# Ledger of designs, part 273: VH-VL binders against q9umr5

Target 1, 268 residues: q9umr5
Amino acid sequence: SYKPVIVVHGLFDSSYSFRHLLEYINETHPGTVVTVLDLFDGRESLRPLWEQVQGFREAVVPIMAKAPQGVHLICYSQGGLVCRALLSVMDDHNVDSFISLSSPQMGQYGDTDYLKWLFPTSMRSNLYRICYSPWGQEFSICNYWHDPHHDDLYLNASSFLALINGERDHPNATVWRKNFLRVGHLVLIGGPDDGVITPWQSSFFGFYDANETVLEMEEQLVYLRDSFGLKTLLARGAIVRCPMAGISHTAWHSNRTLYETCIEPWLS
Short names: E, the ipSAE of ESMFold2; O, the ipSAE of OpenDDE; V2, 0.75 times the mean of E and O plus 0.25 times the DockQ between their complexes.

## First folded at step 11 (VH-VL)

Design ya42 (framework fv_nofazinlimab; at its last look DockQ between E and O 0.80; V2 from the best seeds 0.00; counts 0 for: pae E 3.8 > 2)
Fold by ESMFold2, look of step 13:
Structure ya42 (fold): chain C 268 residues (1-268), chain A 123 residues (1-123), chain B 112 residues (1-112)
Amino acid sequence: as target 1 above (268 residues)
Amino acid sequence: QVQLVQSGAEVKKPGSSVKVSCKASGGTFSDYAISWVRQAPGQGLEYLGYIIPIFGTANYNEKFKGRVTITADKSTSTAYMELSSLRSEDTAVYYCARTQYDILTGYSDFDYWGQGTMVTVSS
Amino acid sequence: DVVMTQSPLSLPVTLGQPASISCRSSQSLVWSHGNTFLNWFQQRPGQSPRRLIYKVSNRDSGVPDRFSGSGSGTDFTLKISRVEAEDVGVYYCMQGTHEPLTFGQGTKLEIK
């Protein structure tokens, strides 16, 4: 028997996007109960991430309660940030594998054609003026916008990412770290040909320094200070990094080779 | 100026399917979403769903999930709506319409409409 | 689904007189402090719908200034200050804040 799988979608996404992933799971792990959460879909995926976390928490509680042996999370793109926040705020989660599928875990600083649909009148160098305002923080993409050239504004204005990374003081930071560390495995998936997540190494907790040089996870202050448990997880062998080239952002959940290599081994 | 031109009227038998096209001109096709709305004779407007071509995914009104498929072909700047398992109550004019988004101003829904495609379901 | 309720459903108006159409939503349409995605459409007989008003009160280009929109939260109004013969048709409100997008039932405007 296999642990239930809960799937959390990304920006402008819905449960339909995961039909191929569901086929793969059914083929390799027959009888697995898979729930693709159909919340905050389409335009509602732009709602504030804390609002989404609250709604997803309400949906996962009964699923986890019915599976005392544990569950797995597969969380795509923006959904990976929702899932990481869930692991921090839930004292009672029983997640074994948290599978982060091309998620901007250290934030986004992108200026791609894909992003131009969201920001047709702005360039990435100017988005801090929008995103680091109370108005901008009402939109999900601004909740994880991370301008490496305005880190002081990020630290003061971010209502989501700076908090779940432990980069800004919060009364519950110690409890959130303890809750997050209850996860069995953190499986990080992404790649250089994604075309949306910028830098793509954000999916592996890498990010730009002030010169736009990518520093890897082990070079990040949040890792070095172990602010939410990355150093502890790595030391106990709980972090799996599974990079794969040649996959565009919308294809991560519909590539069979990726599934077999990076996802299948973790669906116990 | 944006223009949406739809395929011609269709007469279909119950149980069959129909595929309506919507060709966009006057602007960059990948810069906006294409939505589908229908109107039964003498009735109001009913939203079916949309596609954002650059994201490559469609979102559907739950009422029509399982029967409606919305696709886009970026090379021809054309969106398609296919409705399967047709019934007499699916007799309606089917419209496509444009949505744009800008984070500063938000959603601009249905600022341009196609001319409509009459689909008649009869035996 | 968000229910959009229009009143009246039938609106006979004397030429040159004002008209007013009410639209009420079952949920708040406020997305953010500056954004409420409430739209008004006009459908003349035999034609596709045409957008008149977006984001509560903004007239589209080419829409006469005799059309105005107002309201907030859950209660909205379309006004025509002086009805003209070309205004005959059905008027729909629509919300774009929540999935799925939903329309009001329509208000048929006719000249007495």
Scores: ipSAE 0.345, ipTM 0.726, lowest interface PAE 3.8, mean pLDDT 90
Fold by ESMFold2-Fast, scan of step 11:
Structure ya42 (fold): chain C 268 residues (1-268), chain A 123 residues (1-123), chain B 112 residues (1-112)
Amino acid sequence: as target 1 above (268 residues)
Amino acid sequence: QVQLVQSGAEVKKPGSSVKVSCKASGGTFSDYAISWVRQAPGQGLEYLGYIIPIFGTANYNEKFKGRVTITADKSTSTAYMELSSLRSEDTAVYYCARTQYDILTGYSDFDYWGQGTMVTVSS
Amino acid sequence: DVVMTQSPLSLPVTLGQPASISCRSSQSLVWSHGNTFLNWFQQRPGQSPRRLIYKVSNRDSGVPDRFSGSGSGTDFTLKISRVEAEDVGVYYCMQGTHEPLTFGQGTKLEIK
């Protein structure tokens, strides 16, 4: 009698990455129907995030319709941003727990060995020049590139993250906030040893200021202004923060202790 | 010069598994993805999947999901393709090939190939 | 999955004459502005495939200029201006735009 679980993967990822997660869920919540969405796999994970949101929306609608008691979302890495937008654009979602598994909720700004595959070292210091162009905004990674030294360009050029975070005005902001607030629990997971998400506190709505000092969620303008409902959710007791050290980016979905501590309690 | 060197030929019984290696040299192993492609005797090329060693993530052609596993060992610059529940139809030459990506230019698929590994499935 | 269709499948050619191979995709191969991931490979008897052309029309280093690629969207062509004996083999087109990556069925080029 457990609510069904929908899993949304990350950059260049696939459903196979979640085989351990599925084993854990089956062990602790036997009978749970888990659907791992195989959309925008591999190369298609670089498509604009709004395009991905549309595709994932079409896939989740029939699943949610078949589960009137509600569903849970587990959304990994870039997939967490897709799920953020789904919760805002869907007037009728019935999501209970949204479990965000090391997702760059305030954006990404940093050089890591993992990002070298997409961006040579010579380009990283100047990524804002690429990402904040109309051309760059046609790539998912640039949709959440958040350069704290060029915040004016981020606010003007970001076609995705600045809008869903309410950092730039949008005609749909009030409706998106109303829809997002329908979520039962926002479970945020991440940690200092991730090695990809930079700063790692982005998974908890923390981010760099112009001096690259990390400010936590409660000091962010989006929280203080309650732009999409974070302050309301926190006051309601609906935000869960579950940081864990010692876990690398590709291990969040395959660590048993992480699952038992941060995920299992929210899969009613 | 980039070079991909594969393990030697294998003869396997139906129902068993085979694990083929692909060792990379020249250039940084972590800067590219390794894909696996097979070719049955007298047939065309068929894509199996790939791994991006930096991410540790693999993606598979749906036709082979559940039977194929692609892994990488960064310390030895070696990628592996393991295929289980072997059938006679799996008899083929298995190739590894590399892919590079750059956001400015896009994908460069299969610019270098391994020499191939013959896998024969017979009783 | 994207279906790649080559024509002809068998191509007997006289030495020194031109040859042309067509490749059609069931979906557009335009992935991002400026990028169409259509590749051409040559496989000589007993050898691994070798890439000749990437992104529709770009020749790899060491590939003779008698080889050229062209096309857009769903229709692509590989041309050899003057066939030489060393060109004998099977030629494959491949799309890299959509997962899974898919190949054409191959065109066998033989000398008459």
Scores: ipSAE 0.636, ipTM 0.826, lowest interface PAE 2.0, mean pLDDT 91
Fold by OpenDDE, look of step 13:
Structure ya42 (fold): chain C 268 residues (1-268), chain A 123 residues (1-123), chain B 112 residues (1-112)
Amino acid sequence: as target 1 above (268 residues)
Amino acid sequence: QVQLVQSGAEVKKPGSSVKVSCKASGGTFSDYAISWVRQAPGQGLEYLGYIIPIFGTANYNEKFKGRVTITADKSTSTAYMELSSLRSEDTAVYYCARTQYDILTGYSDFDYWGQGTMVTVSS
Amino acid sequence: DVVMTQSPLSLPVTLGQPASISCRSSQSLVWSHGNTFLNWFQQRPGQSPRRLIYKVSNRDSGVPDRFSGSGSGTDFTLKISRVEAEDVGVYYCMQGTHEPLTFGQGTKLEIK
């Protein structure tokens, strides 16, 4: 039988967005128990990510317990960060494939329409004033705001991304790394035509340097220092990178070709 | 000035579906969310769900999940609410309303409303 | 779901006299970031609802200053300092802090 699949949605999203994905999974892997978690839906997805992590943890624990052979996680957009954190804090998770579906794994920093919708009166260059305040960190989007021009503020004020990345020292860094490394495969999905994740390489742990030059995963300090296990995962062949062009952000979970190419192979 | 103009009244049979439209003007459609609220005759207001056109994401009141579908067409600045498996209890005036969002200030829910669309479900 | 409870449900008022409507939520409407998303709507007979107050105490444009909102946490109040004939209608409180959004039962304001 196929391992259960747990799906975690993104910002301002819900389980409804994954109706096509469910269809694809059902067709290609009949009998798969797919659970799309309807937690923190809609505006609730703005709640601090740690709060979300706790909520999702409570939801997945029973599912994992019933699946001793393991489960797969499909985590979309903001959900990918939630899942990574989830896997970091859970010392007994049994996730085989962690599929990060167009997630800003290395954070977000861009003036997209998406951002403008969230911050209609602010530019990305000024968001650090908001996001790196204690007040700002009460919003999920600010929990992974990664301003390359204000690295000090990011490192000191980011209450989520900097921690799960191990970019800021904390007492749980070693344990979180250990926990995260329990994953069988890390499947990174994203693409240049996403239009929301900025830079789109963030989905592959790439990100801007201080000059807004995009560096790849292997050039990132988190990789070089193996702060949360990326280097280790890569070394053991556990990282799968599946870039795909021609897919907008809102279509990653509803594209059949993408599913067949990047998701389905890891649902066995 | 912002206006939300909804489609006309509908009379439907039980079990059928209805799709109500809400066209926004006087603002930037992509800057807002469109929510749907209904009101049965002589009753209060009930929230159905919303869509964020720019994100293409919709969220629904769980009470209506499975029956309600909210969509948006950015090119026409029009939001749609489709309710399926209609019941007599679905007889109501359906309103679209705009929500302004700004992380700095939070939600400005329902600052503008459509004129309402009466949906009558009867045999 | 957050239950919004209004009182009274019927509010007969003499012209020129003040009116007060209470709205209580079953749980706190304060978000972690400090905002409280409590709105008041007015629905005149035969019309769509109109927002009067947002985030507890902010009046929308064009709303007379005789309308005021106050409260915190779970208890909120809409006050009309001097009721006018045009104020006849049903008033609803609504919370926007928790999904799904929920409304009070409505308070029908009538002139005695």
Scores: ipSAE 0.625, ipTM 0.846, lowest interface PAE 1.3, mean pLDDT 94
ESMFold2 (binder alone), look of step 13: mean pLDDT 89; pTM 0.918

Design ya43 (framework fv_nofazinlimab)
Fold by ESMFold2-Fast, scan of step 11:
Structure ya43 (fold): chain C 268 residues (1-268), chain A 123 residues (1-123), chain B 112 residues (1-112)
Amino acid sequence: as target 1 above (268 residues)
Amino acid sequence: QVQLVQSGAEVKKPGSSVKVSCKASGGTFSDYAISWVRQAPGQGLEYLGYIIPIFGTANYNEKFKGRVTITADKSTSTAYMELSSLRSEDTAVYYCARTQYDILTGYSDFDYWGQGTMVTVSS
Amino acid sequence: DVVMTQSPLSLPVTLGQPASISCRSSQSLVWSHGNTFLNWFQQRPGQSPRRLIYKVSNRDSGVPDRFSGSGSGTDFTLKISRVEAEDVGVYYCMQGTHDPYTFGQGTKLEIK
C-alpha cells in the first residue's frame, strides 16, 4: 500500500484549499491515507512559527508512529517552513518525501499585493524596522522576512528562519542537522509566475545578495558550510528541483499538470 | 467612503439555489476580506463563511459545508454567496461585511456591512 | 466552536439611566501580543448591524462616548452610561479570535 501523506497549509489557508490535491492523489495512488492538518487556519496562521511547529508536531507524531514504512509531507507556502523545522526538531521522524510547494526557504523580500494587504503603509525597504523588533517576531510572516540590505539585523533578530537555516548558531544545531538528514527526498517546487514569493528562487534555496542579485543554492553560505545538511543531501541525490512557469501562488495545490510532473512521482 | 451594496430580494422554491452579490464601491476591493452572515426572522446572527480575494481563499462554517460557495470577482469588486438545496429554514436576511487586515493595528472585523438581502424560501 | 453567551437577553431601561450587557466566551479570546478580538454590534429595528466597539474597548468613529467596552480573557461588558431613545435595538457581542467567528444570542434593549 502507499505511504500516508500529511499536508500542512500556508498563510490564511485551511484544509479546504486542498480538495483538488486530494482528488489527484486518490486518482493516481488509490487507497493513500491523506491527512490535511486543520491547525492554525485562517487568522491563526499569523501566530509565531515556533508555536505552529509545536502544534503540528503534536499532530504528526501519532500519524508517523502508525506508519513504520514511512510517511510523505506536502507543505504549502509558509507551511514548508513549518515542515523544515519539524524535520529538524523531531528525533524520530520517518519522512520519506518532503514536498515543498512554493515555500520561502531562504526568506521573503518583496512588495507584492499580498504584502501590501498586511502592511498597507509599509514599503519592503522599511519593513525591517517592524519585523526585526521583538513585537514583530510574534508574527509568522516576520519570522521569515529576510531583508538583504539589513542582513546583520536579520541574523540577530530572526527568531525562526535564521536558526533553522543555520545562519545563526543554536545549541541544538548539530542534532537538528542529524534529524533533517534522515529525510529520503527533498522535493522543491516553485516558479517565476508565483507572484507572492519574492524572489521566487527562495523556494529553491536561492536568494538576493546585497545588490538584489539572486544567488542560487550552491552559492549560499548555508549550502557551502552545509549548516543543516543541504550539501550532504544534494551529494546523495536526495534533492529534487521542479520549477514550473505559469502557476500563481494560490494554484500550486490545484494544478493537475504540476501534480503529475512534480508531486506524483514522489508518492511511493 | 466604503459602501457594500447587495443585490435585491429573492423568492425561491425548496431545493433550488440562490446567489447573492455584494459590490464594494471604489477600487480597494483587494484590501479586505468579505464575510457572509445571515439572520432568520426574529433571530440572531449566524456566520456562513468568508473570502479573501487577494489570496483566492474561502473558508466555510461546517454547518453549511457542501451547500455554500463564496466567490469573488476582483475586476468588478464583487463578492458572491451561493447557497444550494434551499429549505424553508434558510429564509433569512443575508448580509455581507468586510474585515480589513493590518498587522500593525491588528484586524478590523466587520467594520462595514451591506444593507442585507432578504431570501424567502417557500413553495 | 467558541460559544458566546450574553446576559441579560432582555434589558428594559429608563431613559437617562445606565445599562450594562455581559458577554462570556467558552474559550479565551486572547491572541498574540495580548490582542483580544471581541467586538460589539448594535442593530436598530430594520437596519443592518453597526459596529460600536472593537478589540474589547476601542470605540468606532462616530460612536458616542456614552458607549464603553471592557473585560479580558472570557468575560466582557458593554456599558451605556446614559441611555437615549436612539439606543433601542439589539446588541451582539462577537469573537474574531477563533474560526469560525461566533456571535452571542443578542440583548434587546427597550425603553420602560
Scores: ipSAE 0.366, ipTM 0.725, lowest interface PAE 3.6, mean pLDDT 90

Design ya44 (framework fv_nofazinlimab)
Fold by ESMFold2-Fast, scan of step 11:
Structure ya44 (fold): chain C 268 residues (1-268), chain A 123 residues (1-123), chain B 112 residues (1-112)
Amino acid sequence: as target 1 above (268 residues)
Amino acid sequence: QVQLVQSGAEVKKPGSSVKVSCKASGGTFSDYAISWVRQAPGQGLEYLGYIIPIFGTANYNEKFKGRVTITADKSTSTAYMELSSLRSEDTAVYYCARTQYDILTGYSDFDYWGQGTMVTVSS
Amino acid sequence: DVVMTQSPLSLPVTLGQPASISCRSSQSLVWSHGNTFLNWFQQRPGQSPRRLIYKVSNRDSGVPDRFSGSGSGTDFTLKISRVEAEDVGVYYCMQGTHYPYTFGQGTKLEIK
């Protein structure tokens, strides 16, 4: 009776992180078939995002095929970008609710504990030198690095995010937009106390301009040009924004109040 | 299983440089970050720096900045620590230790250590 | 730099008796909500350091269960429930939360 739920994890993550989420779903929607995809776990989450999209695509196809009434996606952190691409490259997806759980949808520009450890001598202002190289684009974190002070380099070098956001031309852009627009609901979740996603408004398609002033979704060229369908989805009433304060990056999938407020209503 | 094997003892003159190696075996070298820690005779542990081979990224304790260089050769799964402008105070056992990615937290600090390399600086 | 302060620095103990070592940090070691990178190492005479405890309270594989770690924020403790002769050595706490990583001064455990 309930549609199946497919869960896609984030950077340096695995299915273990979703134990509480699975308990919540079982309590409120007993009998739901939940599949947490154990692909690109831990270190493997650093592989290029297009490679991850290919692997996750192969895993979700049979699940979607068995669910004629549709499926729901819950995609956490970096996993939300994987799901963005899945919805665009799949001509036949039947996703009802795409629940993006604190994902850097417009990119990342900020120092985090993970980033500081991996690139300790590199401030966020210097990462463009590594990330916008051909070698850097072989790592997932660089695929969505979006330096607002080097936007021309981002547009030319980003092999993933600039393409999936329609910020740079691609032969398949029209088809990707058509496919993405088949989604029933785009549920965006995030908040100011996340501590990792920078700016946190990236989870809601907001991002820094060249002066590091955050412009929200409706002021982005991506939205104004309707590059992959955000303006169309918003006009259709298909975009849900669910910000919540007081939640850290690793707690989005284990907070009961967050689940009840932002996730549970979209799991039909 | 992972093992870290270091090069042999060195005796150096003041003002010279020393280069100590740390060869990793077992597992994928790209899964590891290699740190260097030293211990003067009868004293405690002092952190020098690390390298992350998959990114080519190295970072150093400010105290040693300008004198220490840490590098890695992925083809031989070997990390190196080079310390220049040696002084008698640099006499110590130098250890390499690894940090590996952990699924739950992203990394695990100093889970395996090399056997140590004694560096003696004397005139 | 984060200063790690251990007490006592000298710990004479009778075989079979419990031992306790304190470690204090000059600032909080909480890295991200719930994760605290505080580690304990044992160094036996003439040997490399060996990790006993990671993330405050997690015992490494092969470490006897008589060793336990506890604490939060800036105050941490390593306990040995029943000291054995093989436990002689120097014990170090280490923080991995703030760069550069720093160690306590070391606590020398010896049999009296």
Scores: ipSAE 0.015, ipTM 0.425, lowest interface PAE 7.2, mean pLDDT 88

Design ya45 (framework fv_nofazinlimab)
Fold by ESMFold2-Fast, scan of step 11:
Formats: sequence, structure tokens, C-alpha cells
Structure ya45 (fold): chain C 268 residues (1-268), chain A 123 residues (1-123), chain B 112 residues (1-112)
Amino acid sequence: as target 1 above (268 residues)
Amino acid sequence: QVQLVQSGAEVKKPGSSVKVSCKASGGTFSDYAISWVRQAPGQGLEYLGYIIPIFGTANYNEKFKGRVTITADKSTSTAYMELSSLRSEDTAVYYCARTQYDILTGYSDFDYWGQGTMVTVSS
Amino acid sequence: DVVMTQSPLSLPVTLGQPASISCRSSQSLVWSHGNTFLNWFQQRPGQSPRRLIYKVSNRDSGVPDRFSGSGSGTDFTLKISRVEAEDVGVYYCMQGTHQPYTFGQGTKLEIK
């Protein structure tokens, strides 16, 4: 018998997008109970990430309670950040594999056509003016907007990402780190042809410095200080990195080769 | 510079819904947020929620979540507030107000207000 | 929710004399850049609220300089240096730092 799988969707998305993923899981792990959470769909995905974390937490508690052997999380795009926070705030989670599909783990700083659907006439260089206001922080996309040219504003104004990454102090940081460290495997998936997540290395905890040079996870202060447990997880052999070229942002959950290479091995 | 013009007074039956409009003129509609605030007769101001038109979605005061829906139509520069399951306690003047959210050009809350829309809930 | 407490709630003032209204928040209102989102509104009988002061001490265009705002953190004051007849109405403080946005109870300014 396979552990249940919980799927968390991304920005402007819904459970509808995961039909192919469910087919792949059924083919390779028949009998797996897969729950695609039908919360914060479409425009509701713009609600503050802490609000989404609360709602998803209420949905996952009974699923985890019924699965004494543990569960797996598959979390797509923005949903990966929701799952990051779930693992930190839940003092009793039993997650084995946390599979993050192209999620902006260190934040987003991009000027793509996809983002222009959300911000017509805005440039990435100017979004900090909206995002780092109290009004902006009430929208999910601004909760993980990480302008490398205004890192001081990000650290002071981010109500979500800077806190869960341990980039800014929080009273619960020690408990959040302890909770996150209970995860069995952190499976990071992403790639250079995503076209939305910018830099794409954000999916692997890499990010821009002030010169827009990408520094990988092991060069980040959050890793070096072990702020929420990345260094400990890596030393434990619990972090898996699975980059794949040729996959666009909306195709991570519908590519068979990606599934077989990066997801299937972690669904015990 | 900017004017917010609201729809006319409404008289509604208990249990029904009301939808109030707020049309912005002057300035660029997408450059600000629209909030809704109500005031019962002789009482203070109570915040309902807001919308940032460029995102197309809203944030609500928990007290009204599930009963209030705020929307915006950028093509007509109009914001709407719909309140359902009306009770006599919902009798109030409903105001729209705007906020500049740009932190460099003077982020400021509620700088212009609509004239108000009286909503009366009676049998 | 942040509780905004005004005092006094009733403020009778003699024409030409100064008036002062206090506003206290249950939490700090400081945000990024050191911005503090504390606003003051005036509501004349039968009219919409009108913003007088934003970000603690900045007067809106058209607001007479006899109105001034001050304060920091959790304690704020609106002062009218010399009260005029047109100042009759209810004054509200409002915080915009924390969701949901909250107002004080209102202070009714009357001429005695």
C-alpha cells in the first residue's frame, strides 16, 4: 500500500490542472489515495499566503490523521510556498516526501508575459512599490516578491517569505525549524525553460544577489545559518535536486518523463 | 483630480442581497485600491474590505467574509460591493474610498470618498 | 484586530480656542521605510468623511494649517490650533498598517 498523496495547486490554478499527474500516479502506484485540494482556486489564489496556509492546514489535518504511515505532498509553483509554511506551523505533520514543482522558494523577481497578465504596464523594477506596502502584502504574489535591489524593504515588509525562510527574526522560528526538520525528503524540481519562475534557480533555493548574479543554495545566508534546517537536511541526505530542461511552467504536472524521473521514485 | 460616484439609495427586504456601485473618474483606476466602509445611523465607521483592480481580487474583514463580495470592472472604472443575507442591522450608509498604494509617491489610505449610498433593510 | 481608542469622545470647545484629540492603538503602527499609517478624518453632519491627515502628520491638500497631527508607535494626537465654526463634526483616527483596517470610536467636536 502506498502513502496518500496531497496535491496543492499554484497561482490562478485549480485541481483541474492535475489530471495527467493523477493518471501517472495511478499507472505506477495503483491504489494510491490522491487528494487534490480544491481551495483557493483561480483568483482566490491571490489571497494572503498565511490565510491559504490556515485553510490548507484545516484540509490536510484529517488526511494526515488517517495515514499513520505518513503522507506525501506534491506542491506546484506558489503551492510549494504554502507547503513550506504548513511543514513549519504543524507540530504534528507526518510528511515523508515534500515534492516541490517549480516553486519560487527564495522568491520571485521576473518580468514575464505571464506576470504581465497580473501586472499590466508594471515592470519588475517597480513592483516593490506596490508589494512592500501593507496593501500589497495582502496579496499572495507580493508575499514572495523578492526584489534583489531592495533587499532591506523585502526583509522589513515581507509578511510571509522572509519569515518562513528565517531571513528575518520571528518568535516562532525555533519551533518552525524543528517542525520542518521532521520532513523525510525535500524533492526540488525546476528548470531553465520554465519561463515564469525568475530566477529559475529559486526552485532550488538559489537567488539573485544585488548584481543579479545567481548564488546557489549553499551560498545563501539562510543555508549557511541553517535558519530553517536546509543545511541539516542536506547533511542527512534528505534533499533531492531534479532539474530538467525543456519544460515550461504550466507543464511540470503533465510531463511523463519529468514524472518518471523526478516524482515517481519518491512516492513510496 | 479624482471623484468617486456611488449608485442611489436602496430599500431591501431581510434575507435579500444588495449590490452598490462606485464609479471612479479622474486619474487612472488601476493605480489605486478601492475600499468599502459602512456607517449605521448615529454610529461609527466599520471597514468591510477592499479590492486592488490590477489583481482583480479582494480582501475582506473576517466579520463579513462569506456575506460580502467586492469586485471591479477596469473597463468602466467601477467597483462593486455586494452584501447578502441582509438583516435590519445592515441598515447603513455604505461608502467607497480609494487608497494610493505606491510607497514612493505617497501611499495613503482613504484619500477620496464617495458620497455614500443609504441601504435600508426593512420588511 | 488592532483596537483604536480615542479620547475624549465628546469635546466641547470655545470658538478660537485650541482643541486636542488623542488616539491610541493596541499595536505599533510602524511599517517599512519607517512609515506609520495613521490617518485622521473629519465628518461634518450629513456628509462623507474627509481625510485631514495621513501618515501621522501630513496634511491633505486644502486642509488648513491650523490642523496638525503628531505621534509615534501607538500614541497619536490631532490638534486644532484655533477652532472655527465649520470644524463642528466627528473626528476619527484610522490605522492602515494591519488588516483589518480599524477606526477609533469618533470624537464629537461641538462649540460651547
Scores: ipSAE 0.028, ipTM 0.556, lowest interface PAE 5.4, mean pLDDT 88

Design ya46 (framework fv_nofazinlimab)
Fold by ESMFold2-Fast, scan of step 11:
Structure ya46 (fold): chain C 268 residues (1-268), chain A 123 residues (1-123), chain B 112 residues (1-112)
Amino acid sequence: as target 1 above (268 residues)
Amino acid sequence: QVQLVQSGAEVKKPGSSVKVSCKASGGTFSDYAISWVRQAPGQGLEYLGYIIPIFGTANYNEKFKGRVTITADKSTSTAYMELSSLRSEDTAVYYCARTQYDILTGYSDFDYWGQGTMVTVSS
Amino acid sequence: DVVMTQSPLSLPVTLGQPASISCRSSQSLVWSHGNTFLNWFQQRPGQSPRRLIYKVSNRDSGVPDRFSGSGSGTDFTLKISRVEAEDVGVYYCMQGEHEPYTFGQGTKLEIK
């Protein structure tokens, strides 16, 4: 019998996007109970990430309670950050595999069609003026905006990402780290042809320094300080890195080869 | 400048499907979302769903569970709404409408509407 | 789903007199950034709906200043300061705050 799978979607997304993923799971793991959460769909995905975490938490509690052997999470794009926070705030989660599907785990800094659609008159170099205001922090996209040229503002103003990454102090940090460390496997998926997540290495906890040179996870202060448990998880053998070229942002949940290579092995 | 032009009236049998088109002109098609709303004769407006062509994402009103599919063809600036397993109560005028997102200035919900497409489901 | 309730549903008005339509939502339409996605539409006989008001109180281009919107939270109002013959039609409020988007039942405005 397979553990249930809970799917958390991304920005302007809904359960409909995962129809191919559900098909693949049914083919390789028949009988798996897959729940795609229909919360914060479409426009509501722009709501503050802490509000989304609260709503998704309420939805996952009964699913986890009914599955004493554990559950798997598949969390796409922005949804991967929601799942990061869920694993930290839930004192009794029983997540085995957390599969992060092209999520900006260290944040976003790019002039993509995504940014231009929501902020048509802004450039990545000046979006910090909007995002690092209290008003801007009421939008999910600004909760993980990470301008490497204004790191002081990011650290002070980010109400979500800087806190869950342990980049800024929080009273709950020790408990969040303890909770996160209960995860069985952290499966990181992403690739250079995504076209939205910038830098794409953010999906693997890499990010720009002040010169826009990408530093990988092991060079990040959050890893070196073990702020929320990445170094401990890596030492435990619990981090899986699965990069794949040739996949655009909206295709991660509908590519069969990606599923077979990066997702299928972690669905027990 | 912005105009939404819909396909012509359809008469369909129960159990069949209908596909209505909505062609956008003026502005870049990818700059906005297209929503679908219907109105049964003498009744109010009922929301079906929408598509954001730039992201390829569609969201549906759960009431139409498994029956409605909204797609977009960016090359022709055309959105489509397909409704399957038609029933007599699906007889309505179907409208497309535009929504533009701009965080700084706010969202512009349903600022332009198509002329409507009458879909009649009978015998 | 958010239920939008309009009152009255039928509004006979003498030409030149003011008219007022109320719209109540079953839950708050406030988002923490301060914008409220509450819209008003006019549908003239045989025509597509036309948006008059967006974000509670903002008038669309070409909409006469005799139309105004107000409200907050769960209670919203559309006012016409002096009704003209061209105003005949059905008026709908719509919330775009929560999915799925929902409309009021419509208020039919008729000139006596």
Scores: ipSAE 0.602, ipTM 0.820, lowest interface PAE 2.2, mean pLDDT 91

